# VH-VL binders against Pleckstrin homology domain-containing family G member 5 (PLEKHG5): the designs that were tried, part 2

Target 1, 101 residues: Pleckstrin homology domain-containing family G member 5 (PLEKHG5), of Homo sapiens (Human) (o94827r584to684)
Amino acid sequence: QLLLEGSLRMKEGKDSKMDVYCFLFTDLLLVTKAVKKAERTRVIRPPLLVDKIVCRELRDPGSFLLIYLNEFHSAVGAYTFQASGQALCRGWVDTIYNAQN

## First folded at step 12 (VH-VL; from u1 with light chain T100H)

Design u4
Fold by ESMFold2, fold request of step 16:
Structure u4 (fold): chain C 101 residues (1-101), chain A 118 residues (1-118), chain B 113 residues (1-113)
Amino acid sequence: as target 1 above (101 residues)
Amino acid sequence: EVQLVQSGAEVKKPGESLKISCKGSGYSFTSYWIGWVRQMPGKGLEWMGIIYPDDSDTRYSPSFQGQVTISADKSISTAYLQWSSLKASDTAMYYCARFDYEWGFDYWGQGTLVTVSS
Amino acid sequence: DIVMTQSPDSLAVSLGERATINCKSSQSVLYSTNNENYLAWYQQKPGQPPKLLIYWASDLESGVPDRFSGSGSGTDFTLTISSLQAEDVAVYYCQQYHKHPLTFGQGTKVEIK
């Protein structure tokens, strides 16, 4: 079930920065990018299981951190996302939290 | 249609300054990086650096760090490459290209030929 | 720095025959998170800017003919042109975009024999 969708800016590692479009479902978060053909989007990361996400708002306005855990509870991915404003950022963090509970 | 249009060819003398431009259209200019690539006569491609026009975050190749300045003016969808003091060895074709960390350099400008005459 | 080395430097192939270009990186360009290789191939025809052919080592860019294919993983990559056409005369470059600095191979010139 789709809970939230929208544009975010994703930072990953030391250098990577790009605009993405995310879909949050009850059980999965998908990170996508538009392809040149109209109507298509491409998933650029393996689906992130909602139960394996740890996220929190960052001090920078409109930003949140997302840590992805493996089955051994070790971090295997780290993402910084920036929404267009603080309210949207809290919306993402709260919706992820609610999907986990 | 995505296009990158570069400024025209330049003929310069050693020691002169130069600023060449790359204007993007047909896409959200602030959502992608712009990179600069040098091709010396008869040689291959060399990455010079990239800039994210939205915040001017700039990354240089070590070979070009301190040798050129990459900048952007997002209000007119334009990126720039500039030299404070040209050398004869700067004679080359210079390409701008749109960069994305997932897709690479997917659109290229037509190139700007810079000739630095002795 | 990841050094990209292509072989051969020059290749002559008869019209309609298969052309094969190799590219080796000094370090892996595989990103374990999504299991994709951050390697691109570009075509540069005489007097023209480069054109993206392949990204993620094997994914064909929109509008590129299906006679082009990419393969390989980690440090060893191949561009294949299954049936060489006259318009494929160009210099081909591999390029890694996994780690900074971004680096190109030295290029491989493909000609009709």
Scores: ipSAE 0.693, ipTM 0.914, lowest interface PAE 1.4, mean pLDDT 93
Fold by OpenDDE, fold request of step 16:
Structure u4 (fold): chain C 101 residues (1-101), chain A 118 residues (1-118), chain B 113 residues (1-113)
Amino acid sequence: as target 1 above (101 residues)
Amino acid sequence: EVQLVQSGAEVKKPGESLKISCKGSGYSFTSYWIGWVRQMPGKGLEWMGIIYPDDSDTRYSPSFQGQVTISADKSISTAYLQWSSLKASDTAMYYCARFDYEWGFDYWGQGTLVTVSS
Amino acid sequence: DIVMTQSPDSLAVSLGERATINCKSSQSVLYSTNNENYLAWYQQKPGQPPKLLIYWASDLESGVPDRFSGSGSGTDFTLTISSLQAEDVAVYYCQQYHKHPLTFGQGTKVEIK
C-alpha cells in the first residue's frame, strides 16, 4: 500500500545533492528521479525496507536523516532528505515511524 | 526546452578583472547544479567547479580553488564565473553546463571565448 | 584524484566502419550502493560545445543515435560507433562523476579515413 509520495531534496555523502521523487509504501521506500525527455521516472537507489530505516529530524528545519541498517543492525547507508517545510518533513518521519509499528 | 545562454566573447589584458555569465531557462534553475568547464586552445576539457543555485553551495576543482569565483543569482536564473586578475594563461573557451550527480553534464552553453593578451 | 586515460589519442576510420574508443580510470567508478558506473561520454564537434552521449557507462542520452553504445564496468570502458557517419567527426571525451574532483579523459579525435 502506498502511504506517501512527493518531492524531496536528497543528500548522500559529502558531495551529492539532487531533487528526487520518493514513494513510501507499507514495506519499502523507493527513491526515483525523472528521466529527461521521458514521461517516466527511474529508480536510482535500491529499495529501502521500512523495518531497516531509522529516521530523525535534523536541527535544520524541514530536513531529516535516514539511516539504513543491515541484518546486523549496522549502518550501511545514510541520507539527508529535505522537504518543502517542517510540517511536511515531520509528516514523512511520522509516516515512516507509524509504518514500522 | 532547456537552454543555457552565455555572455559574449571577452578581450582583456593581464591584470584586469572579468565576470562572465550563464543564464538558464526551460527548467527549474534551483533544482540542478551549474558547472564551469575550461577548454584551452586545442586542448581538452577541464572541470573548474559547480554551484547549486538554490543555496549557492559551491564545489571547486583543486586546480581552480582560489583562482576563480563561481556564484549564482537564482532570481534571474544566472550563474557567474569571475577572475580578480586575469593572466595570459587564462585564454580559453569557458563553458557552463547543467550538472546532475546521476546523469553528468546534460546541457551545455554555447561557450564564452576569453582572450587575455598584452 | 581519479585519472581518466583514453586510447587512442586519434582514430581514422572509413565511413560505415566501426570506431572503438577506450577509457580507463585509475580507480573504480562503480558505486556499490546501486551498482552503477558513474561514467559519461561526450561528443564535441568542431566549433561546438560538448554534447552528452552516454551516462551510467551504457545508457544512451535522449536523441542520440543508436549506432552509439557504451560498455564496461569498474575501470575499463568503451565507446563504440557501429557504423561511422560523416557527422560523427569529433573529439570524444570520457568523464567520471563518481568522486570529486570530476575528471575528464584527454579526448580522442575521430576522423574519416
Scores: ipSAE 0.831, ipTM 0.950, lowest interface PAE 0.6, mean pLDDT 96
Fold by ESMFold2, look of step 14:
Structure u4 (fold): chain C 101 residues (1-101), chain A 118 residues (1-118), chain B 113 residues (1-113)
Amino acid sequence: as target 1 above (101 residues)
Amino acid sequence: EVQLVQSGAEVKKPGESLKISCKGSGYSFTSYWIGWVRQMPGKGLEWMGIIYPDDSDTRYSPSFQGQVTISADKSISTAYLQWSSLKASDTAMYYCARFDYEWGFDYWGQGTLVTVSS
Amino acid sequence: DIVMTQSPDSLAVSLGERATINCKSSQSVLYSTNNENYLAWYQQKPGQPPKLLIYWASDLESGVPDRFSGSGSGTDFTLTISSLQAEDVAVYYCQQYHKHPLTFGQGTKVEIK
């Protein structure tokens, strides 16, 4: 059920910026970071249910916006992700869209 | 092995300029922030600011904004702390440290002692 | 600005006994999105740079002995050394990295009684 995985740069709010490794499954997106032990990763955000994601490409090259909604359709998370290029960025956006449909 | 190696101790007079360095190795230098921390003699730790070397995005403590310049040269994996005109009150130990918004300051340099006296 | 206040300023503890250091923040350092407290603890031995002990208030950094533990949430935090060893003589700092500016507590000096 893994659809896509890879490195992204994640921004939250006005200050936070970090490299993360994401796994997109048919039903959820996981945001992870490596811990100092070589073969361990850690999920740093609650799993994001694919049907609660609003996702859009941004003008900035290789970037997309992800808004996460709760059961009441209120935004509870906002992330900017940057891929290493426009093609990879479109791949993420398209794959998320296809998983929702 | 992650290492941060700082430039050597400095003895300066008030009014002189100074640029000290912090060289990172053993990790992807552009994937982490580098922060600078001051420790005055016999005192605690004070955060001065952080820089993201990949794009030079720089954030200062309000206490140090306009007092120092933080910069980086990613081509040589080096961050810098710079004064245009030193004061005697700048006498302190200065640490660089790698910063991540999830893990904090996880690796520290050995420190650079800066002494400013007439 | 989030002010970090440690207590006590200094502490003398017998070898093998428990040492407890408190840290209080003027505002919550809990990030509600992931329910983690963005609070770190550092150890600074004489003549050495600081060393990260704990992040996310309670998670031990790699290579840190199990006698160290962190607890607390929101504004009240504790570093505990369950059985003090000679090599634990140091100054300990808490630090919040939830909001800018990043701020340290004033430090707590731990000595052997």
Scores: ipSAE 0.687, ipTM 0.915, lowest interface PAE 1.5, mean pLDDT 93
Fold by ESMFold2, fold request of step 16:
Structure u4 (fold): chain C 101 residues (1-101), chain A 118 residues (1-118), chain B 113 residues (1-113)
Amino acid sequence: as target 1 above (101 residues)
Amino acid sequence: EVQLVQSGAEVKKPGESLKISCKGSGYSFTSYWIGWVRQMPGKGLEWMGIIYPDDSDTRYSPSFQGQVTISADKSISTAYLQWSSLKASDTAMYYCARFDYEWGFDYWGQGTLVTVSS
Amino acid sequence: DIVMTQSPDSLAVSLGERATINCKSSQSVLYSTNNENYLAWYQQKPGQPPKLLIYWASDLESGVPDRFSGSGSGTDFTLTISSLQAEDVAVYYCQQYHKHPLTFGQGTKVEIK
């Protein structure tokens, strides 16, 4: 079931920054980008299992950190997301937390 | 239609300053990087740097850091490349291009020829 | 810095025949998170700006003819033109966008034999 969707700005590592469109389902988070044939969306990262996400709001306004864990509880992905505002950011963090519980 | 339109050709003397422009249209200008690429006559492509116009986050190639200034004005969807003091070795074609970390340099401007000679 | 080396520097191929261009990176351009290679190919026809052909090593850009294909992984990559056309006369560049600084290969000129 789809719980939340929307545009976020995604940062990865030292250099990467881009706008993405995310879909949060009860069990999965998908990170997508629009393809240049403008009617389609491409998933650009492996689907993130909600129960393997560690998520926390950051001090920067509208930003949250998402750490993805593997089956051995080791971090295998780290993403900083920025929403268009603090309220929307909190909405993402709270919705992910509620989906885990 | 995504377009990048660059300012016209320049003929300059050594020691003169120059600022060339790249105007983006047909897409969300603040959602993509703009990069600058030099091509010397008869030579290949050299990455100079990229800028994220939304916040002016700028990354330079080590070869060009301190040699040029990359800037942007998001209110008019325009990126810039500038020199404070041109050298004859700056004679080249300069391209701007839109950059995305998933797709690379997917749209290119027409180029600005800069000629620097005594 | 990741150095990109193309071979050959120049290639002459008969119309309708296969053209093959190689690109080698000094370090892997594979991103383990999504298992994609952050390598692009560009075509530059005489007097024109470069044009993106391929991203993620093998994904064809919109509007690019299907006679173009990319392959390879890690450090070794190939651009193939399965049946060379007259309009394919150009210089071809590989480029990595995995790590900064972003770097291009030196180019490979393809011409009709």
Scores: ipSAE 0.692, ipTM 0.914, lowest interface PAE 1.5, mean pLDDT 93
Fold by OpenDDE, fold request of step 16:
Structure u4 (fold): chain C 101 residues (1-101), chain A 118 residues (1-118), chain B 113 residues (1-113)
Amino acid sequence: as target 1 above (101 residues)
Amino acid sequence: EVQLVQSGAEVKKPGESLKISCKGSGYSFTSYWIGWVRQMPGKGLEWMGIIYPDDSDTRYSPSFQGQVTISADKSISTAYLQWSSLKASDTAMYYCARFDYEWGFDYWGQGTLVTVSS
Amino acid sequence: DIVMTQSPDSLAVSLGERATINCKSSQSVLYSTNNENYLAWYQQKPGQPPKLLIYWASDLESGVPDRFSGSGSGTDFTLTISSLQAEDVAVYYCQQYHKHPLTFGQGTKVEIK
């Protein structure tokens, strides 16, 4: 079941920054990117299982941190997502949290 | 369609300052990086740096750090490359290009030839 | 820095024949997160800017003829033109965008034999 979708600015590490379109389902989060030349979208990261995600709102308004954990509860991925506003950001975090419970 | 249009050729003397431009159109200018690539006469491509126009986040190649300044004015969808003091060795073709961390440099400007000589 | 080295520096191929260009990176450009190689190929014709041909080592950019193909993984990559056309005369560059600084190969000049 699709819970939420929308545009986010994704950051990985210190260098990368790009706009993505994310789909949050009950059990997974998909990170996609528009391929404008082909008028299609492409999944650019492996599906993130909701039960393996830890999200926290950041001090920067409209941004949240997403940490992805492995089966040993070790962080194997870290993303910063920026929404268009604080309310939307909170919506993403809350929806993910609710999907986990 | 996506287009990057650069300013015209420049003929300068050593010590002079210069600012060239790259105007993007046909896409969300603030959603993609703009990079600058140098190509000296008869030579290969050299990455100089990239800028994210929305917040002016700028990344330089170590070889060009402090040698040039990359900037952008998102209000007019334009990126800039500038020198405070040109050298003869700055003679080259300079390309701007849209950069995506997933696809690379997918659209290029036509290039700006900069000639620096006494 | 990741050093990109192409081979050969120049290549002469008959029309309709296969052209093969190799590119080696001093470090792997494979991203473990998505298992994609952040390697691109560009074509630069005389007097023109470069043009993106291939991204992620093997994905063909939109509008590029399918006679162009990319292969390889990790540190060894290949650009292939299955049937060389007259309009394919150009200098070809590989480029890694896995890590900063972004780096290009030195280029391979492809000519008609």
Scores: ipSAE 0.822, ipTM 0.948, lowest interface PAE 0.7, mean pLDDT 96

Design u4
Fold by OpenDDE, look of step 12:
Structure u4 (fold): chain C 101 residues (1-101), chain A 118 residues (1-118), chain B 113 residues (1-113)
Amino acid sequence: as target 1 above (101 residues)
Amino acid sequence: EVQLVQSGAEVKKPGESLKISCKGSGYSFTSYWIGWVRQMPGKGLEWMGIIYPDDSDTRYSPSFQGQVTISADKSISTAYLQWSSLKASDTAMYYCARFDYEWGFDYWGQGTLVTVSS
Amino acid sequence: DIVMTQSPDSLAVSLGERATINCKSSQSVLYSTNNENYLAWYQQKPGQPPKLLIYWASDLESGVPDRFSGSGSGTDFTLTISSLQAEDVAVYYCQQYHKHPLTFGQGTKVEIK
């Protein structure tokens, strides 16, 4: 089921700063981006399985770090997401955490 | 409708300073990068740099690092490219373009012709 | 830096015939995370700014005629115009946006034979 959705600013490494629209389901997180003039959304990253996500709020208010782990519990991806505010940021982190437990 | 409108053609002399502009409209200006691309007469496209207007995060091509300054004023949805001291070799068409790390340069300005001659 | 090399430099094709432009990158522009190639094709008609045709190597930009297509992966890419039209006379550029600095090919001029 869908737990949360909304706009986030995504940063992957030092590049790829962009606004995305994320859908958090019970089992996975989808990162999507609006397609120009098409009124459609495109998945731009592979689905992130919730049980393989490690999230931490950053010192920068409204931002959280998302680390994605592989089957060996090694980090294979790192994203920084920025919400429009601290409350929303916390909402994302808490919802992900709750979905893991 | 997404549009990028650039300032008019410039005729300058070597040593003069110059600042050209690119105004975006029809989209969230702070949500996309704006890039500058140089095209010398009869030549190909050269990436100069990009700027993220929301926080002014700027990335330069090594070839243009220190040679130009890219800036933006998000309050008026405008990006800038400027020289402190023009050279004859700066004669070229300069394009601004909206940049997306997933789609590339998807919208372009009409270009600003800069002519530098003594 | 990733160097982009197009071939040929110029191409003359009869109306209605196929035009093929190749682009090679000195390094792979395939992103392992999503298995997409961060390669774009642009069209620049005389006296006009460039126009995006293809992104992610093979996805057609909105409003672009379907006679245009992109293919390839890794380091070798191709832009194809299945049936050249008069309005297709232009210089075409490939560009990688996988890594900084962003780099363009040198361009391929397409003319009518």
Scores: ipSAE 0.806, ipTM 0.946, lowest interface PAE 0.7, mean pLDDT 96
Fold by OpenDDE, look of step 14:
Structure u4 (fold): chain C 101 residues (1-101), chain A 118 residues (1-118), chain B 113 residues (1-113)
Amino acid sequence: as target 1 above (101 residues)
Amino acid sequence: EVQLVQSGAEVKKPGESLKISCKGSGYSFTSYWIGWVRQMPGKGLEWMGIIYPDDSDTRYSPSFQGQVTISADKSISTAYLQWSSLKASDTAMYYCARFDYEWGFDYWGQGTLVTVSS
Amino acid sequence: DIVMTQSPDSLAVSLGERATINCKSSQSVLYSTNNENYLAWYQQKPGQPPKLLIYWASDLESGVPDRFSGSGSGTDFTLTISSLQAEDVAVYYCQQYHKHPLTFGQGTKVEIK
């Protein structure tokens, strides 16, 4: 079931700043990007299982940190996502949290 | 249609300053990086740097760090490349190009020829 | 820095024949997270700016003829023109965008034999 979708600005480390379109389902989060000259969307990162995600709102308004854990509860990925506003940011974090419970 | 339009050719003398421009249109200017690429006469492509217009986050090639300044004015969808003091060795074609960390440089300006001679 | 080395420097191929250009990176440009190679190919015709042909090593940019193809992974990549056309006369560049600084190959000039 699709729970939430929308545009976010994604950052990985110090680089890779870009706009993405994310789909949050009950069990996974998809990070996609619009194909440049086509009317289609491409998955650009492996699906992130919801139960392996740890999200925290950042001090920077509208931004949240997404940590991805492996089966050993070790962090294997880190993403910073920025929504257009604080309310939307909170919406993403809350929805992910709710999907985990 | 995505377009990058650069300023016209420049003829300068060593020691002079220069600022060339690249105006983007047909897309969200603040959503993509803009890069500058140098091509000396008869030579290959050299990455100089990129800037994210939304927040002016700028990354330089080590070879060009401190040699040029990359900037942007998102209010007019324009990126800039400037020199404080030109050298004859700066003679080259300079391209701006839209950069995406997933796709690379997908749209290019027409180039700005800079000629520096005494 | 990741050094990109193309071979050959120049290539003359008859019309309708296959053209093959190789590109080697001094380090792998494979991103472990998504298993994609951050390698692009560009075409630059005389008097024109470069144009993107291939991204992620093998994905064809929109509008590019399907006679162009990219292959390879890690450090070894190939651009292939299955049937060279007159309009394909150009200098071709590979470029890695896996790590900073972004770096280009030295270019391969493709001409008609």
Scores: ipSAE 0.727, ipTM 0.931, lowest interface PAE 0.8, mean pLDDT 95
Fold by ESMFold2, fold request of step 16:
Structure u4 (fold): chain C 101 residues (1-101), chain A 118 residues (1-118), chain B 113 residues (1-113)
Amino acid sequence: as target 1 above (101 residues)
Amino acid sequence: EVQLVQSGAEVKKPGESLKISCKGSGYSFTSYWIGWVRQMPGKGLEWMGIIYPDDSDTRYSPSFQGQVTISADKSISTAYLQWSSLKASDTAMYYCARFDYEWGFDYWGQGTLVTVSS
Amino acid sequence: DIVMTQSPDSLAVSLGERATINCKSSQSVLYSTNNENYLAWYQQKPGQPPKLLIYWASDLESGVPDRFSGSGSGTDFTLTISSLQAEDVAVYYCQQYHKHPLTFGQGTKVEIK
């Protein structure tokens, strides 16, 4: 059920920027960070249901926007992710799209 | 083992410039912010600002904006705090600390005492 | 700016007794997206740098003894030392990292009575 995993830089809101490690499963996306107690990773955001994600590449190379929708199709979260390159960025966007369809 | 090692104590006169350093090791230096915190003698902690060394994105406390310069050289895993013209009121202990928006300031340097007096 | 106010400014507690430190923020530090409070507690022993004790208001940093705990939500927070030890003599600071500028409380000095 794991489709893709990897490091991304996440921006959220006006100020927040951090490196995260994401796991994309068939039905959800997890945003995690390593815990200082080695060998563990921690989910830092509620699991994002894949069918409620709207995802789109940005003009800045290697970047994509992820909008999270509630059950009423209203945006309740917005994340900008930066991959290490444009190919990886497209890989994330395409894999999310394919998981939805 | 995460470590932040700061440059040694400084004794300066008003009007002199100063640049102090903070070297990080034992972690991915470009994955975390480095912040600077002032502690005036007998006083509490004051956040001065943070820098993201990977791209030099820098955020200042309003109280310190324009008063100091925070910079980093990621090739040597080092952050800096600098003054162009020191004042006697800059006498304080200065800490660097690693910052993350989820964990706060989780590792601190040993401090650099800056004394500014005639 | 979110102002952090601690109480008391100092307290004296007998060895083995409970110490309680309060911290109030002028605005909520709760992030509704993940329901975590972006509030940390630091310990600064004499002559030492600060040390992180607690993040997300209640999560204990690795290596911190279980006698330390954090509680509260929104604007009202408490650091509790369930059984004060001699090594716990320090100044304790709360700090919010929810919004810029990042701000510390004024500190609470804990002494042995």
Scores: ipSAE 0.693, ipTM 0.914, lowest interface PAE 1.4, mean pLDDT 93

